VH-VL binders against q9vjs7. Designs and how they scored, part 23

Target 1, 121 residues: q9vjs7
Amino acid sequence: LRYSQGTGDENCETLKSEIHLIKEEFDELGRMQRTCNADVIVNKCEGLCNSQVQPSVITPTGFLKECYCCRESFLKEKVITLTHCYDPDGTRLTSPEMGSMDIRLREPTECKCFKCGDFTR
Key: E = the ipSAE of ESMFold2; O = the ipSAE of OpenDDE; V2 = 0.75 times the mean of E and O plus 0.25 times the DockQ between their complexes.

## First folded at step 10 (VH-VL; framework fv_tezepelumab)

Design s3 (at its last look DockQ between E and O 0.31; V2 from the best seeds 0.00; counts 0 for: pae E 11.6 > 2)
Fold by ESMFold2, look of step 10:
Structure s3 (fold): chain C 121 residues (1-121), chain A 127 residues (1-127), chain B 108 residues (1-108)
Amino acid sequence: as target 1 above (121 residues)
Amino acid sequence: QMQLVESGGGVVQPGRSLRLSCAASGFTFSKYGMHWVRQAPGKGLEWVAVISYDGSNKHYADSVKGRFTITRDNSKNTLNLQMNSLRAEDTAVYYCARETRYHYTWGTYEYDAFDIWGQGTMVTVSS
Amino acid sequence: SYVLTQPPSVSVAPGQTARITCGGNNIGDKYVHWYQQKPGQAPVLVVYYDSDRPSWIPERFSGSNSGNTATLTISRGEAGDEADYYCQVWDSSSDHYVFGGGTKLTVL
C-alpha cells in the first residue's frame, strides 16, 4: 500500500511476470564454464508513485520535490532449477553435475512507495 | 579472467577532493551493478555506494551521502567515485566490487552478493 | 540502520569444526553472504544466499541461517583457513548493504 502522503492514485503493486533467467558460472581463473537458463514466473514491483512539490527557501528553484519509488519492502526466497546449460562453445551439457543449476532468487512479496534518495536536502 | 583494478588513491588534506576509478575486464561490465566498499586501517568492511547496471539508480551510505558521487561509463568499462569534502574518517582502502545479479528479460535486480573484488586503492586524509 | 553482530574472534584446533556466527534482528528473513579476507588481500566470497558455495570454494565451507542467527561453518579447519570473516546482507528497509564487524579465525 501507500507510504506517501495525500493520494489514492498510486499504483505500486507486486505483479507476476515471466522472465528468461540466465546465469553464467565462472571458474576461479575467471573462465566461463557454463551458461544456464530457464523461463520462470517471478514477482516484481511495478507501478507509479506520486511525487510532491512544496515551497522551500533552501533550494535554488524555491521548491522541494519529494520523489517516491516503487520498491520491495519484503522479499522471499524462491529456488529455481535452470535446466538448459551450455558450455562456452554452445554445446548442451547433460551430465548430472553440469546439466542443471539450482539458484535462489529473491522476489518481492510486498511492494511500497519509498522516498527516493536523490531530492532530499 | 575477470578483473577489477582501482586507481586514483593518494594522500590529501581534509576538505579536498579525490576521484577514484575502477577498470573492469573479462566480463560484460554493463550487465552488473557495481559497488564501492572501504576498509579503514585495522578495521572492518564498510559499504559506501552502489550504482545499477545502467546507472539509473544510486544509493549511498549515510556517512558519505552528499559528499560522494558514484558514476559509471559502460562504453569504457569504468566505475568512478568522486569524493568531495574529504574527512579523516574517510581514510581507508577503497575496493571496487561487482554485485552478483539475476538476469531478467525485463530488467535486473542489483542487491545480491559481491562476487568479484579489486585489490583496492588507498586513500589517506590527513593534515 | 540494520546491524550485524559477529564475535571478534574464534579459535579452533586443526581438524576441528569452526562456527562463526552473525547476529541480526530477523536475519533469517534475509540472504546472508560470507567473505574471507586474509592479510593484505581483498575479500573473497565463500558463501552466498545463506548456504550456497561458489564451485571453487571447498565443500568444508557451509552456511545456515534461521531466526536471529546466521552461521558460517568450516569443517576440518586448516591453517589456511586463518583469516577475517565477514557476514553481509542487503537491507531492503534502508537500501543499504551491511557488513558485520568481522571475526578473526585462528587455527592452532
Scores: ipSAE 0.005, ipTM 0.612, lowest interface PAE 11.6, mean pLDDT 82
Fold by OpenDDE, look of step 10:
Structure s3 (fold): chain C 121 residues (1-121), chain A 127 residues (1-127), chain B 108 residues (1-108)
Amino acid sequence: as target 1 above (121 residues)
Amino acid sequence: QMQLVESGGGVVQPGRSLRLSCAASGFTFSKYGMHWVRQAPGKGLEWVAVISYDGSNKHYADSVKGRFTITRDNSKNTLNLQMNSLRAEDTAVYYCARETRYHYTWGTYEYDAFDIWGQGTMVTVSS
Amino acid sequence: SYVLTQPPSVSVAPGQTARITCGGNNIGDKYVHWYQQKPGQAPVLVVYYDSDRPSWIPERFSGSNSGNTATLTISRGEAGDEADYYCQVWDSSSDHYVFGGGTKLTVL
């Protein structure tokens, strides 16, 4: 019995994506100080990876199952500025200190096919 | 003024059931994922369960799966934990905690840190 | 299951810098959060997303994360910093939240 071998990397690639981020900030007294948001461009992983289920006479289940998912292989940290900030009453904040908020996230720099379930966050 | 207040702890025998409750105030409860975390006496923190903001998604630690049920009532700002088939190893201080909030437009959420904690309620399981 | 490893204890002299490590397989690819717990109290978030800090947490508290090790750094250590510190991540493979075993910080 011959088994087809899946390709680990089919068309999984790093793409640009526009997302909307929202973050609330609270003070030590538990009061909301502000809500900030922005539209930003970040990298994402997208594409197809070969998955297959084949009959097998040697596995206990009678099948060989291989599932692959497009996922990040490398990440980088990115600082993003949320440029629209509002107080709890919905009034836009315009001061240099309160009018924007810097946040950090990690985005993919490279993407490839991984066995599904065998990846990091 | 944001706070979480746990209640319902006590002493029970093995095999019995107990229901914990967590009352939230000072924030929009319905917008946040909520967690239970426990700590056995003299031991570290152990995550127990999570429920999404609208209650549509639930996950449990393997140690409690099938025995514990997490629920919430957003109209009452209440988080609950139904604990069945209790064991001695379930003895712990049980904390409710709020998950931090990051929102993405594609409908996914970061599984983040716990920024608000209650003071905990003690559960003792002993014969 | 994903495992986080912390030293059971760390000691520093007052005014010195304490470093508490959290080891995990490719932990650098995860966001690490840190909690402070003083005796008889609930945990308090001190660092989140590897190095972000709540505004009410002193700047003396900082975090880093790369490779297989995350580190909580407490500069200018003072008696009030004595506590247990826990690292925490979310594991996508198991969909579990995972805490480290905790580190007791002593300032002597």
Scores: ipSAE 0.030, ipTM 0.670, lowest interface PAE 5.1, mean pLDDT 87
ESMFold2 (binder alone), look of step 10: mean pLDDT 95; pTM 0.965

Design s4 (at its last look DockQ between E and O 0.39; V2 from the best seeds 0.00; counts 0 for: pae E 12.2 > 2)
Fold by ESMFold2, look of step 10:
Structure s4 (fold): chain C 121 residues (1-121), chain A 125 residues (1-125), chain B 108 residues (1-108)
Amino acid sequence: as target 1 above (121 residues)
Amino acid sequence: QMQLVESGGGVVQPGRSLRLSCAASGFTFSKYGMHWVRQAPGKGLEWVAVISYDGSNKHYADSVKGRFTITRDNSKNTLNLQMNSLRAEDTAVYYCARETKYHYTWGTYEDFDYWGQGTMVTVSS
Amino acid sequence: SYVLTQPPSVSVAPGQTARITCGGNNIGDKYVHWYQQKPGQAPVLVVYYDSDRPSWIPERFSGSNSGNTATLTISRGEAGDEADYYCQVWDSSSDHYVFGGGTKLTVL
């Protein structure tokens, strides 16, 4: 992994965020069976990474340019239960089998400054 | 019932243009990102392009970038692909595909949960 | 560019379990989606986000993903499962969608 420590102004962090998730479910004939949603807390990467332009005798342009982006270095799987399910007519579904739906997503557990477009260095 | 119906395929000579259309029905088209995926005869699937639900973001495979333009008209429930400077290697069945809807703070598009039956494009002399 | 590698073909006896692999560098850090395509038909999503199924796909279709390999498993294989199978990921660094080369499943 590659990190950047600029002038001490960087603040790339893993922060919590609330998002609204919606999932529609259809049968094999393409008919809508239900729509499920929930508001959930997930992690995100947020913050500033230093970029630099400095004189260089090595590069063709006479400058060394480094750009860094705040992004994930580690992800984890999270199972989310969508608890607000509705039929195509908008009627709330409350049976155990149709009243909720599990989905899987991956979210960041650690965020770092990486060179933009580079996740292998 | 969901439907995606592609049209506009045909036989054209190299260097010419074609415009593909995909008519959507049975779902709220304006809430979904949309894709074009192609398959050359006897070959595998190749992703071509994506357009976000509101048309604000577009991405292209390297093989078509600069030659193809993806657009959408949410008032007509229509996805389009303008194909310019066509080459023999563009010969394929072109599928219109709908992505699974997600709403994340960082925004991500990953899978195609519904596909049309495709339209054939043949580029030959 | 990110590359997915699938075996060109897999054979299974009726009633036995087929395993179709999808190889990629650190593919376990990605979500893998699987499509079934029968001759003359459009692809159909059968597994998404590594291991989830649409409600009409039988539970004998399952998926796993770790390390450098994702696997689609079809237990109790039957003639109706004969098709081409494709794995697919989204590559965040390029914003590209990548398919594997496809695997032809034959039920003998």
Scores: ipSAE 0.005, ipTM 0.598, lowest interface PAE 12.2, mean pLDDT 83
Fold by OpenDDE, look of step 10:
Structure s4 (fold): chain C 121 residues (1-121), chain A 125 residues (1-125), chain B 108 residues (1-108)
Amino acid sequence: as target 1 above (121 residues)
Amino acid sequence: QMQLVESGGGVVQPGRSLRLSCAASGFTFSKYGMHWVRQAPGKGLEWVAVISYDGSNKHYADSVKGRFTITRDNSKNTLNLQMNSLRAEDTAVYYCARETKYHYTWGTYEDFDYWGQGTMVTVSS
Amino acid sequence: SYVLTQPPSVSVAPGQTARITCGGNNIGDKYVHWYQQKPGQAPVLVVYYDSDRPSWIPERFSGSNSGNTATLTISRGEAGDEADYYCQVWDSSSDHYVFGGGTKLTVL
């Protein structure tokens, strides 16, 4: 048995979000070299997706579970500069080489309701 | 010095259980997501499981879901993999691997920057 | 399931440039990471997020990713570069970490 989802109650969408990013950099010996951070605005997926859990006589468990989560369907690349860098002792780094760090991340450009996994990260 | 050391591998019969352990040192273990990745003899790498930095989230490859359980003890800097109902196809070197050190509010990670030496698991009748 | 395709082997003469491809549907929309594995050793991250590199990895190692193909480029190939190389992505739809089949690089 398959259960239809009502589209009327779903509102999964792409939203702007301010987040704090932190990255620790280590050398080849595993020693911390520096920690960099920044507050940035990125896209996120947020909203409700229709889910159902019903008794079933055709499944071994006795239940049919159809769970859906709002998550990204398309991503885009974003390069972000972490402008606050500190050495292991907590001293702010100000040199051009060590005072900032570029990182790349993917952010959602489109969000949809997908079947949920066994967990939510 | 950063180090990951796997242990607990051995030879077991099909249907039996085995528990692997990974001891971490040289970094703040509790800040990193951790993974298990395995490699069958002469084959490629296969992702097995992930656990978030605080152990609150776990995810498994379909091939091991329902049979394997990943756990961690941050007070002991230890990652574990409980393997139940072992099959011949589970025969592999099992590596623990650390996620890239990124901190996101939602905790998304993609790659593995450090690996242990691996421990061999052989499932044979 | 998302699938990554690598050639089983690539050969290059010493001093020449090796290119190892990793194919996947719209892989350009994903971040690709590359791992080097020498015989009897654990994998080592050599390129991450398509083209970034750990500071202890030689500049000879570079990466690119566009369309349906990611490429690991090893310039000025050395005997020490002989290894298996694996591409890897995270698939957001399934929340799975996916490895390619691996490519054996031989420096002739």
Scores: ipSAE 0.022, ipTM 0.620, lowest interface PAE 4.6, mean pLDDT 86
ESMFold2 (binder alone), look of step 10: mean pLDDT 92; pTM 0.945

Design s5 (at its last look DockQ between E and O 0.54; V2 from the best seeds 0.00; counts 0 for: pae E 9.5 > 2)
Fold by OpenDDE, look of step 10:
Formats: sequence, structure tokens, C-alpha cells
Structure s5 (fold): chain C 121 residues (1-121), chain A 128 residues (1-128), chain B 108 residues (1-108)
Amino acid sequence: as target 1 above (121 residues)
Amino acid sequence: QMQLVESGGGVVQPGRSLRLSCAASGFTFSKYGMHWVRQAPGKGLEWVAVISYDGSNKHYADSVKGRFTITRDNSKNTLNLQMNSLRAEDTAVYYCARETYYVYTWGSYEFTDYFDYWGQGTMVTVSS
Amino acid sequence: SYVLTQPPSVSVAPGQTARITCGGNNIGDKYVHWYQQKPGQAPVLVVYYDSDRPSWIPERFSGSNSGNTATLTISRGEAGDEADYYCQVWDSSSDHYVFGGGTKLTVL
């Protein structure tokens, strides 16, 4: 039997994506102070990766299964400002300190095909 | 006013089982990831387990994998830790801790990977 | 497994600046969080995402992270700052949460 290993770079790309983020903020006593949100553009990984199932004499099942997924290979920190903030009663907050919220996230800068794994939380 | 209150600690012999509970209040429990973190007497913090907001995903430290089970009941705002086959090295104060989140338009929750609020802990002693 | 290394202890005089380091392989590519724990109390988050701070935490507390070292800086050290400090990261390869060994800060 011939063995062929999967390839890692089939049309997996870094793309722009518009998403809506929501974040709740609590004070030191655990009381909700505000909820902030915004529409923002972030990078994502998207594309097709080659997966394969081959007969194998060395596996208990008789098959070698290799699944590949388009994932990030490098991440970059990004600061995002949530520009719509509301108090617990739903009233829009407009003060300079409470009217917006800066958050940090990591977005992909490079994407490629990796073996699929369990990385969901 | 938010609270995390651990209970169920005590003294047990090696090989026995114990069930810890954490009662949450003052926030939307079902939106947050929840953790157990323990601290042996005079030692540092050790992460034990995490459960996702809806209970669909769980992860454990290697030191407790196969022996401990983390669960939650969002209808009761309760986090639990079933500890089986207890060992002397499991002796510690056990804290429940909250991991905050971001929400996306498609309904997914993303954890922030830090613990913003902790309970006061419950002591577990495993000794013969 | 991913490992975080902290010095066991750091000592500063009142009013001086304390620096607590947290070492890890390419830790600069991770977000580092810091917790303060006083004797007989639960940990308290003091810095998150390398340098962000809860609003109720004094500005004297700051953080940085680059290369293989993250640092918690406590300026104008006070007696009340005496505590154990722990760094923490999330490791994406294992989906584990990892704490440093902790550093005892003495203000004397």
C-alpha cells in the first residue's frame, strides 16, 4: 500500500470579517456596571484543507484517518474599542470614561492547514 | 452583588470520594466559564478543571484527569467537582473561579482566559 | 507542558518599585495575567492581558510582556502590597491554564 501524507497549505487564507462583540463589566463587588458592544473588523482563517482516509495495516481499525483544518499559525494583539455602552437599565452611557470600553483580543495574521484537534472551550 | 461560595470540603482517607459544590449568585451564571483551582498548604496555585458556559466542554489538569469530574447546573447556579480516588497530594484549599467572556453575533461565547472573581475556598484534607 | 517560572521572593523598601518576573518560552506571544494573594485570602486579579488593570486596582500596578519574560511592576510600594503574586497564562496547545510558582513580595 502506498502512503500519501496530507498537504498543509491548500487555499487556507487570512480574511477580513465583520463581527459584533459584547462585553459585560462588573465592579469590585461583582455588580454589573455596564454592557458594551460594537461592530468590528477582525481577521479570520478560512479555507479548504486536504483530509484523507487510507487503508492501513498498522492501525486497529484498518484505516489511517488524517483530518486537516484551516487555522491560525500566527496571532497578533489588537485593541478594539466598544463604542456603545449601556447601564444595567439599558440607558446609553455617554461620559468619556463610561461611554466606551477598550478590549484586547488576538487575531490571526497568518493561516495554514493543521491537523484537526479539540481546541473548543 | 456577586458571590461564589464553595462547600463540601472535609477530611477523608485516601481512596475515598468527595463532592465539592460552588454556589453562584449575582450574575448570569450560564454565560461564564467556571473553574476549580486548588492550593496545597503553603504552596502555589494549581489549575484543576474548566467547564464551558453550557457544560459542553470540559478540560482537566493531568494530575486529576480520570479521577475528577467537573459539572454544572445552570438552572441552580451551581458548579460541582466530583473527586474520586483521592490522594494525599490532593490536599488543598479548592477555589471556584469565574472566567469572563465575549459574545459574538452568531451566539458563541469566547473565554478571556483569566479569572476575574474567586470564591473563598473550601479545605479538603486527604490523610490516613 | 508549558511552564512559568517566578522568583520565590522579592524584597523592596517602602516607596520603592518592585518588579516580579515571570519567565516562559515565547511568553511574549501569550497574554499574561497576574493575581495577588494575601495570607488567608483568595487570589485577586490585579493585571490581565499583560498590562490591563481592573478599575479598582491602583495605577501603581502595571504589567509588561515581551520575549521570554513578563513583568509585574508595583511602583511606590506600600506595606499593604506585601503578598504572594502569581502569573498565569492559557496554553492553546494543551488547552490548559498554567500558573507560575508564585513570588512572595516583602515590603520592609
Scores: ipSAE 0.045, ipTM 0.704, lowest interface PAE 3.7, mean pLDDT 88
Fold by ESMFold2, look of step 10:
Structure s5 (fold): chain C 121 residues (1-121), chain A 128 residues (1-128), chain B 108 residues (1-108)
Amino acid sequence: as target 1 above (121 residues)
Amino acid sequence: QMQLVESGGGVVQPGRSLRLSCAASGFTFSKYGMHWVRQAPGKGLEWVAVISYDGSNKHYADSVKGRFTITRDNSKNTLNLQMNSLRAEDTAVYYCARETYYVYTWGSYEFTDYFDYWGQGTMVTVSS
Amino acid sequence: SYVLTQPPSVSVAPGQTARITCGGNNIGDKYVHWYQQKPGQAPVLVVYYDSDRPSWIPERFSGSNSGNTATLTISRGEAGDEADYYCQVWDSSSDHYVFGGGTKLTVL
């Protein structure tokens, strides 16, 4: 029945991860022109945050949970070249104009524990 | 050939409700974040609401919080906006708009924060 | 709540360069997207991520963003460029999408 503040070790960190990226490109009439992909290394947030369950007379269950989730607090731009492009029929595109596509994504550079349910982008 | 087709607009009195729909075709609807954006006659664009690709997250402009509800049905490729307690200032053309994505290896989607395709809009007039 | 400001109108002579500004506090730390809207039509994306173009948009359209000002530049302005132009950002603090007030471009 012992209550604690959950003040053990937290390990919310920014870690390298390999991801598979896919981007579809459409023209102004909404017709698909190509699909491009690549595998790239990016940062992600991963780890554990301390959470607490404590007695409470306020909640319907008699418990109060203070959940914390590991997520990004700061993002940076990363430019990625997708090198595997295909037309709508699945034919590989290899021309300089259509054989690759640059995209920008934002990846975390700092991760922190935030109260769960306080979800922002 | 992608299409976004809004419907459900009309003339309604203040305090009443209206439900807008957006029918999507020509792309995998369930991969995209979807938005409502409105434009009052002679005025600029105003973002209204967003719903994530799986419907798990929603955000609203302050002007509509508590009155409007965004939903989606991925089995029917439809986006909806339930508009309650309508006011004269809600008079606008309502557009649905698509936000594109990247896919992470662990299965989550990253959104690009811009709208690459828009419907043609449906007019809502709130008038006595 | 984050605010974007645009001039209400911009006029240029045919063949000249139009510049449409979008002001915001530290907007250079955000990605700015631009839309063109012709009368009676839905908006069309013309620039995203400050300076990128969709494949169907001519290179006459370009963008820049630094400090407190983003700029859409339309070189060799044509009558077909007459439209309203809106800047837009995503504000991570509120999870809101914010548009500028719009700029009417006139080519005379």
Scores: ipSAE 0.006, ipTM 0.662, lowest interface PAE 9.5, mean pLDDT 82
ESMFold2 (binder alone), look of step 10: mean pLDDT 92; pTM 0.941

Design s6 (at its last look DockQ between E and O 0.03; V2 from the best seeds 0.00; counts 0 for: pae E 10.7 > 2, placed apart)
Fold by OpenDDE, look of step 10:
Formats: C-alpha cells, sequence, structure tokens
Structure s6 (fold): chain C 121 residues (1-121), chain A 128 residues (1-128), chain B 108 residues (1-108)
C-alpha cells in the first residue's frame, strides 16, 4: 500500500474497507442462473486535502481557487471470490462449480490529493 | 516447467487475416490474465491486448483496436489472437505473456500488471 | 496516452554500476516493471513493483521509483548484462499497458 507524503497530500491515505458485493449470472438465454455475494475487504482512499481560495488580480473572477480531493492515484485489479451463491428460487448452491463465483474489480493501491474534478492519472 | 508456446505466424499480404495461438503449460492457466505483446524488427516492445482470467474483460492497444480479437480457452490452456485487416506496420514478433499475481491468505489475488512468463514468439510478416 | 521515456543507450565499464532511467509524468505514483531482452530472445522480467525482484534474478538488479523518474540499477556490471532494457507501467485511465522505448546497455 502507498500514500503520498507530498505537501498537497496531507492526511490522504489508502485504507482497508469491508464491503458487500453482489453479482447475478445469466445464461445464454438471458435467464438468471444464480446470484452470488460476499463480504470482502478492499482498499479505499480517505482523508483531507487542503483547499484554498485567494484574491487574485490576474484571474477573471478575481479569485484563485484551488480545491483538492483525496482520491486514487493508482489502481490494481483484484480477483474476489463470492462464496454465497443462490439459485433463482433462493436455494443455496453448494457444488464446487456453482457454490462460488470469481469476479474482477479494481481498487486503489495509492492515494493522493488531486485537484477536484481533475481525472488525469 | 512453466512455459508458453506461440504458433500461427507466417507471411501474409496486407488486408488478409491471420490467427495466432499460444499454448500454456506448467501452471493454472485459468487464474491468470494473458497478454499479447509484439516487437517490430529492430524496434521496441509494444503491448497489443489483454484478456482477463475468465475472458470476461478485454482491452486493446489503439493501434489494433477493431482489427484484432483476443480470446482464450481455459479448458485447453490456449490463448488466441485473431488478426484481421493486417497492415505492413503489424509486422513483428508476437509474444504471449502471463501477468503476475499476488495471492492473499483469504484466497483473493491481485494482478501485478507485470509479465513474468513469455513465449519464444512467432513472427508475423505483412508484405505485398 | 501515457508515455515512458528511456535513453537510447547507456554504457558502463565492467564492475561498475549502470543506471537506466525511465521518465513519465508522475511515474512515482505508478508501479514500474523492468524487462531484460538479449538478442534473439524473449524479454525477461528483472524488476517489478518498482523494486521487487524475481527469485531467479541476481541481487545486482534493483529498482527505484519517485517523482517523474524510475531507475533500474545494475551493480557490478558484467558482459552478460548487455541487453535491451524496457520499463513498463499500467495506465489506469486508458487501461493500456505502456512500454518505454528501451535502452541498450553496453558493458565496455
Amino acid sequence: as target 1 above (121 residues)
Amino acid sequence: QMQLVESGGGVVQPGRSLRLSCAASGFTFSKYGMHWVRQAPGKGLEWVAVISYDGSNKHYADSVKGRFTITRDNSKNTLNLQMNSLRAEDTAVYYCARETTYIYKWGDYEYTDAFDIWGQGTMVTVSS
Amino acid sequence: SYVLTQPPSVSVAPGQTARITCGGNNIGDKYVHWYQQKPGQAPVLVVYYDSDRPSWIPERFSGSNSGNTATLTISRGEAGDEADYYCQVWDSSSDHYVFGGGTKLTVL
């Protein structure tokens, strides 16, 4: 795990978070085959970033606005196994093939303060 | 013991199609993201395409998007690259590569975005 | 698109330390991986995650990454280290994998 220690990265950190994931699987005919879920631990970005507004004689608005938000600077793909699977009738599936489902998602591995609304990575 | 073996390269004319294949052995193929990377003669490495462990996600370099299709068959431990509308600039050695992973104690694993296993490559020549 | 910049060539005397740089915008916020490629051979991963090393790669190979520059360091350079070296990252914005242009290392 990483978090930036730069001047504009105050208190912005990569933290662990528990979330509940649900995913439905459908067959080739579009019928729901199963629903799987699990509580999993994933990374998140959390913290405070310094923002400031100053008077300025060089901007059209008369102000220089610098707003910063704690967000991801780097993402990593993770495969997560959903261990609770149920058929459309609500019966839990226990077979090795149908009792669990792997999914792929991306989570933050690094966090830093970015200008709010800036999506450049 | 772990290895990848590419095949299907050859000489083709512009506009034609070619299908490359990569045979994996010595590891659990279905757990890994797989890539194609190419290298033009005397040039550097260029990433071509990636396919997720289960084939549900695919991404392509802009240079090949719309022309190339990456697929896999986990039951046969094979990775494929269908190349359509071939151009002279597609001339290169094509490598298949495995993306590394970290496995956690609770069973989840992360892809590292690095390629730790490479095939020997197969040469594709597109010329009139 | 994200771009990685490497010097075309680096030369080092035997026994000396070679440093190969890889420049990129805020590359320090990414994980950098390095590959060695000898003539007529496939690339070999030598450093990944900025500074991790496969167990079969000698400790002479190390990596660092900060700011806008990643560096592959090869201590006690040997003739066998002559090769092309490529840095590589994953760009989360475009979902592209990006290689540098490569650096030819010569051990004089």
Scores: ipSAE 0.008, ipTM 0.625, lowest interface PAE 9.0, mean pLDDT 87
Fold by ESMFold2, look of step 10:
Structure s6 (fold): chain C 121 residues (1-121), chain A 128 residues (1-128), chain B 108 residues (1-108)
Amino acid sequence: as target 1 above (121 residues)
Amino acid sequence: QMQLVESGGGVVQPGRSLRLSCAASGFTFSKYGMHWVRQAPGKGLEWVAVISYDGSNKHYADSVKGRFTITRDNSKNTLNLQMNSLRAEDTAVYYCARETTYIYKWGDYEYTDAFDIWGQGTMVTVSS
Amino acid sequence: SYVLTQPPSVSVAPGQTARITCGGNNIGDKYVHWYQQKPGQAPVLVVYYDSDRPSWIPERFSGSNSGNTATLTISRGEAGDEADYYCQVWDSSSDHYVFGGGTKLTVL
C-alpha cells in the first residue's frame, strides 16, 4: 500500500492544509491597534521518513541513530487576506482601511526527506 | 511598549572578540524571528544574521559566516551575537531587529515579513 | 548574489511628489520593504509587502512593485521627509536578506 523505492516506508509529500492565521498590528508605542484572522488553505510538508539505528562505538549509547524529517526543499511566497479584524476591545472593524489585512507567507512547493536539524530557518 | 535594547558594543583590536546582547520587551519574543543588521559609519544597512523563533535555524551574511554566532534565550527574552576574529570592516553600529513573522500553527512556516521593530543600536569599533 | 540598486540621491521641491526606485532582477516576484532613516536614528519601517503601511505612517507614503523595479512614492513631500531610504527583500535562493544601497532624499 505504502511504498518507497529506497526504504519502503517513506511518504513525504506537499499537501494542502487548512490553517487558522492571526496577525496583530501594533502602533509605534507598542499598543495593539487590531488583530486580524482568517482560515486559509496553504501547502505543507507531511509524511514519513525512515530513520535508522546501527551499532556504533563512537556514541555514548553504543548506537548511531540517523533521523530524517519531511521538510521543504523550496518555498514560494503567497499573499493571504485576513478578513476578520477586531480592535483591542473585540469590536469588529469594517472600514475599508481597517477591515482586512494582507499577510505574506512562505509555503512549500517541494518537500523531501532531510536529516533532522538540516533546516534553513 | 515593544522595545529592543542593544548592549555590549565597544572598542576592540582586530582579532579580538565581543558579545552583543539585545533585550526584548513588550511582545512575545519566542514567536518571532530575530535579526542583526549593521551599518558602517557613513554607509548603508547590511544584514548580518537571522535566528528562527525557536533558535533551531540560523543564517549569516557571507562576510561574517564562520566568525559570528547568533543565539537566543527565549526564557530571558534576549538575542545575542558572538563576534569572533573581529576585523576593521566589522566596525559599525549593530542593530537588533524583529521580523514581523509570527508562528500560529505547525511551527514550520516562515514568513517573509519586514523588520518592524528596531533597537537604537550599539557601536562596535575595531581598531588598533 | 542578489543585488538591489537605488539611486544615491533624489531631490524634490516641498509639496511635490518624490519617487525612489529599487531595481533588481525580477524584483516584482519578491515582496519589497522600505525603511526611513534620519541622521543618528535607527531605521523605521514605512512600507512593507510592496505597498502596505504601518498604521502610524502617513498615507502620503506608498509603494509599488512590478517587473524589475519597485518604487517608494512620497506625495506632498515636506522637510520632515528628508532622510535616507532603503529597500529590502528576502532572497529565497540564498536565504539572505538584502538591502539596497540607500537613497538620500532632499526636500528643498
Scores: ipSAE 0.005, ipTM 0.605, lowest interface PAE 10.7, mean pLDDT 81
ESMFold2 (binder alone), look of step 10: mean pLDDT 94; pTM 0.963

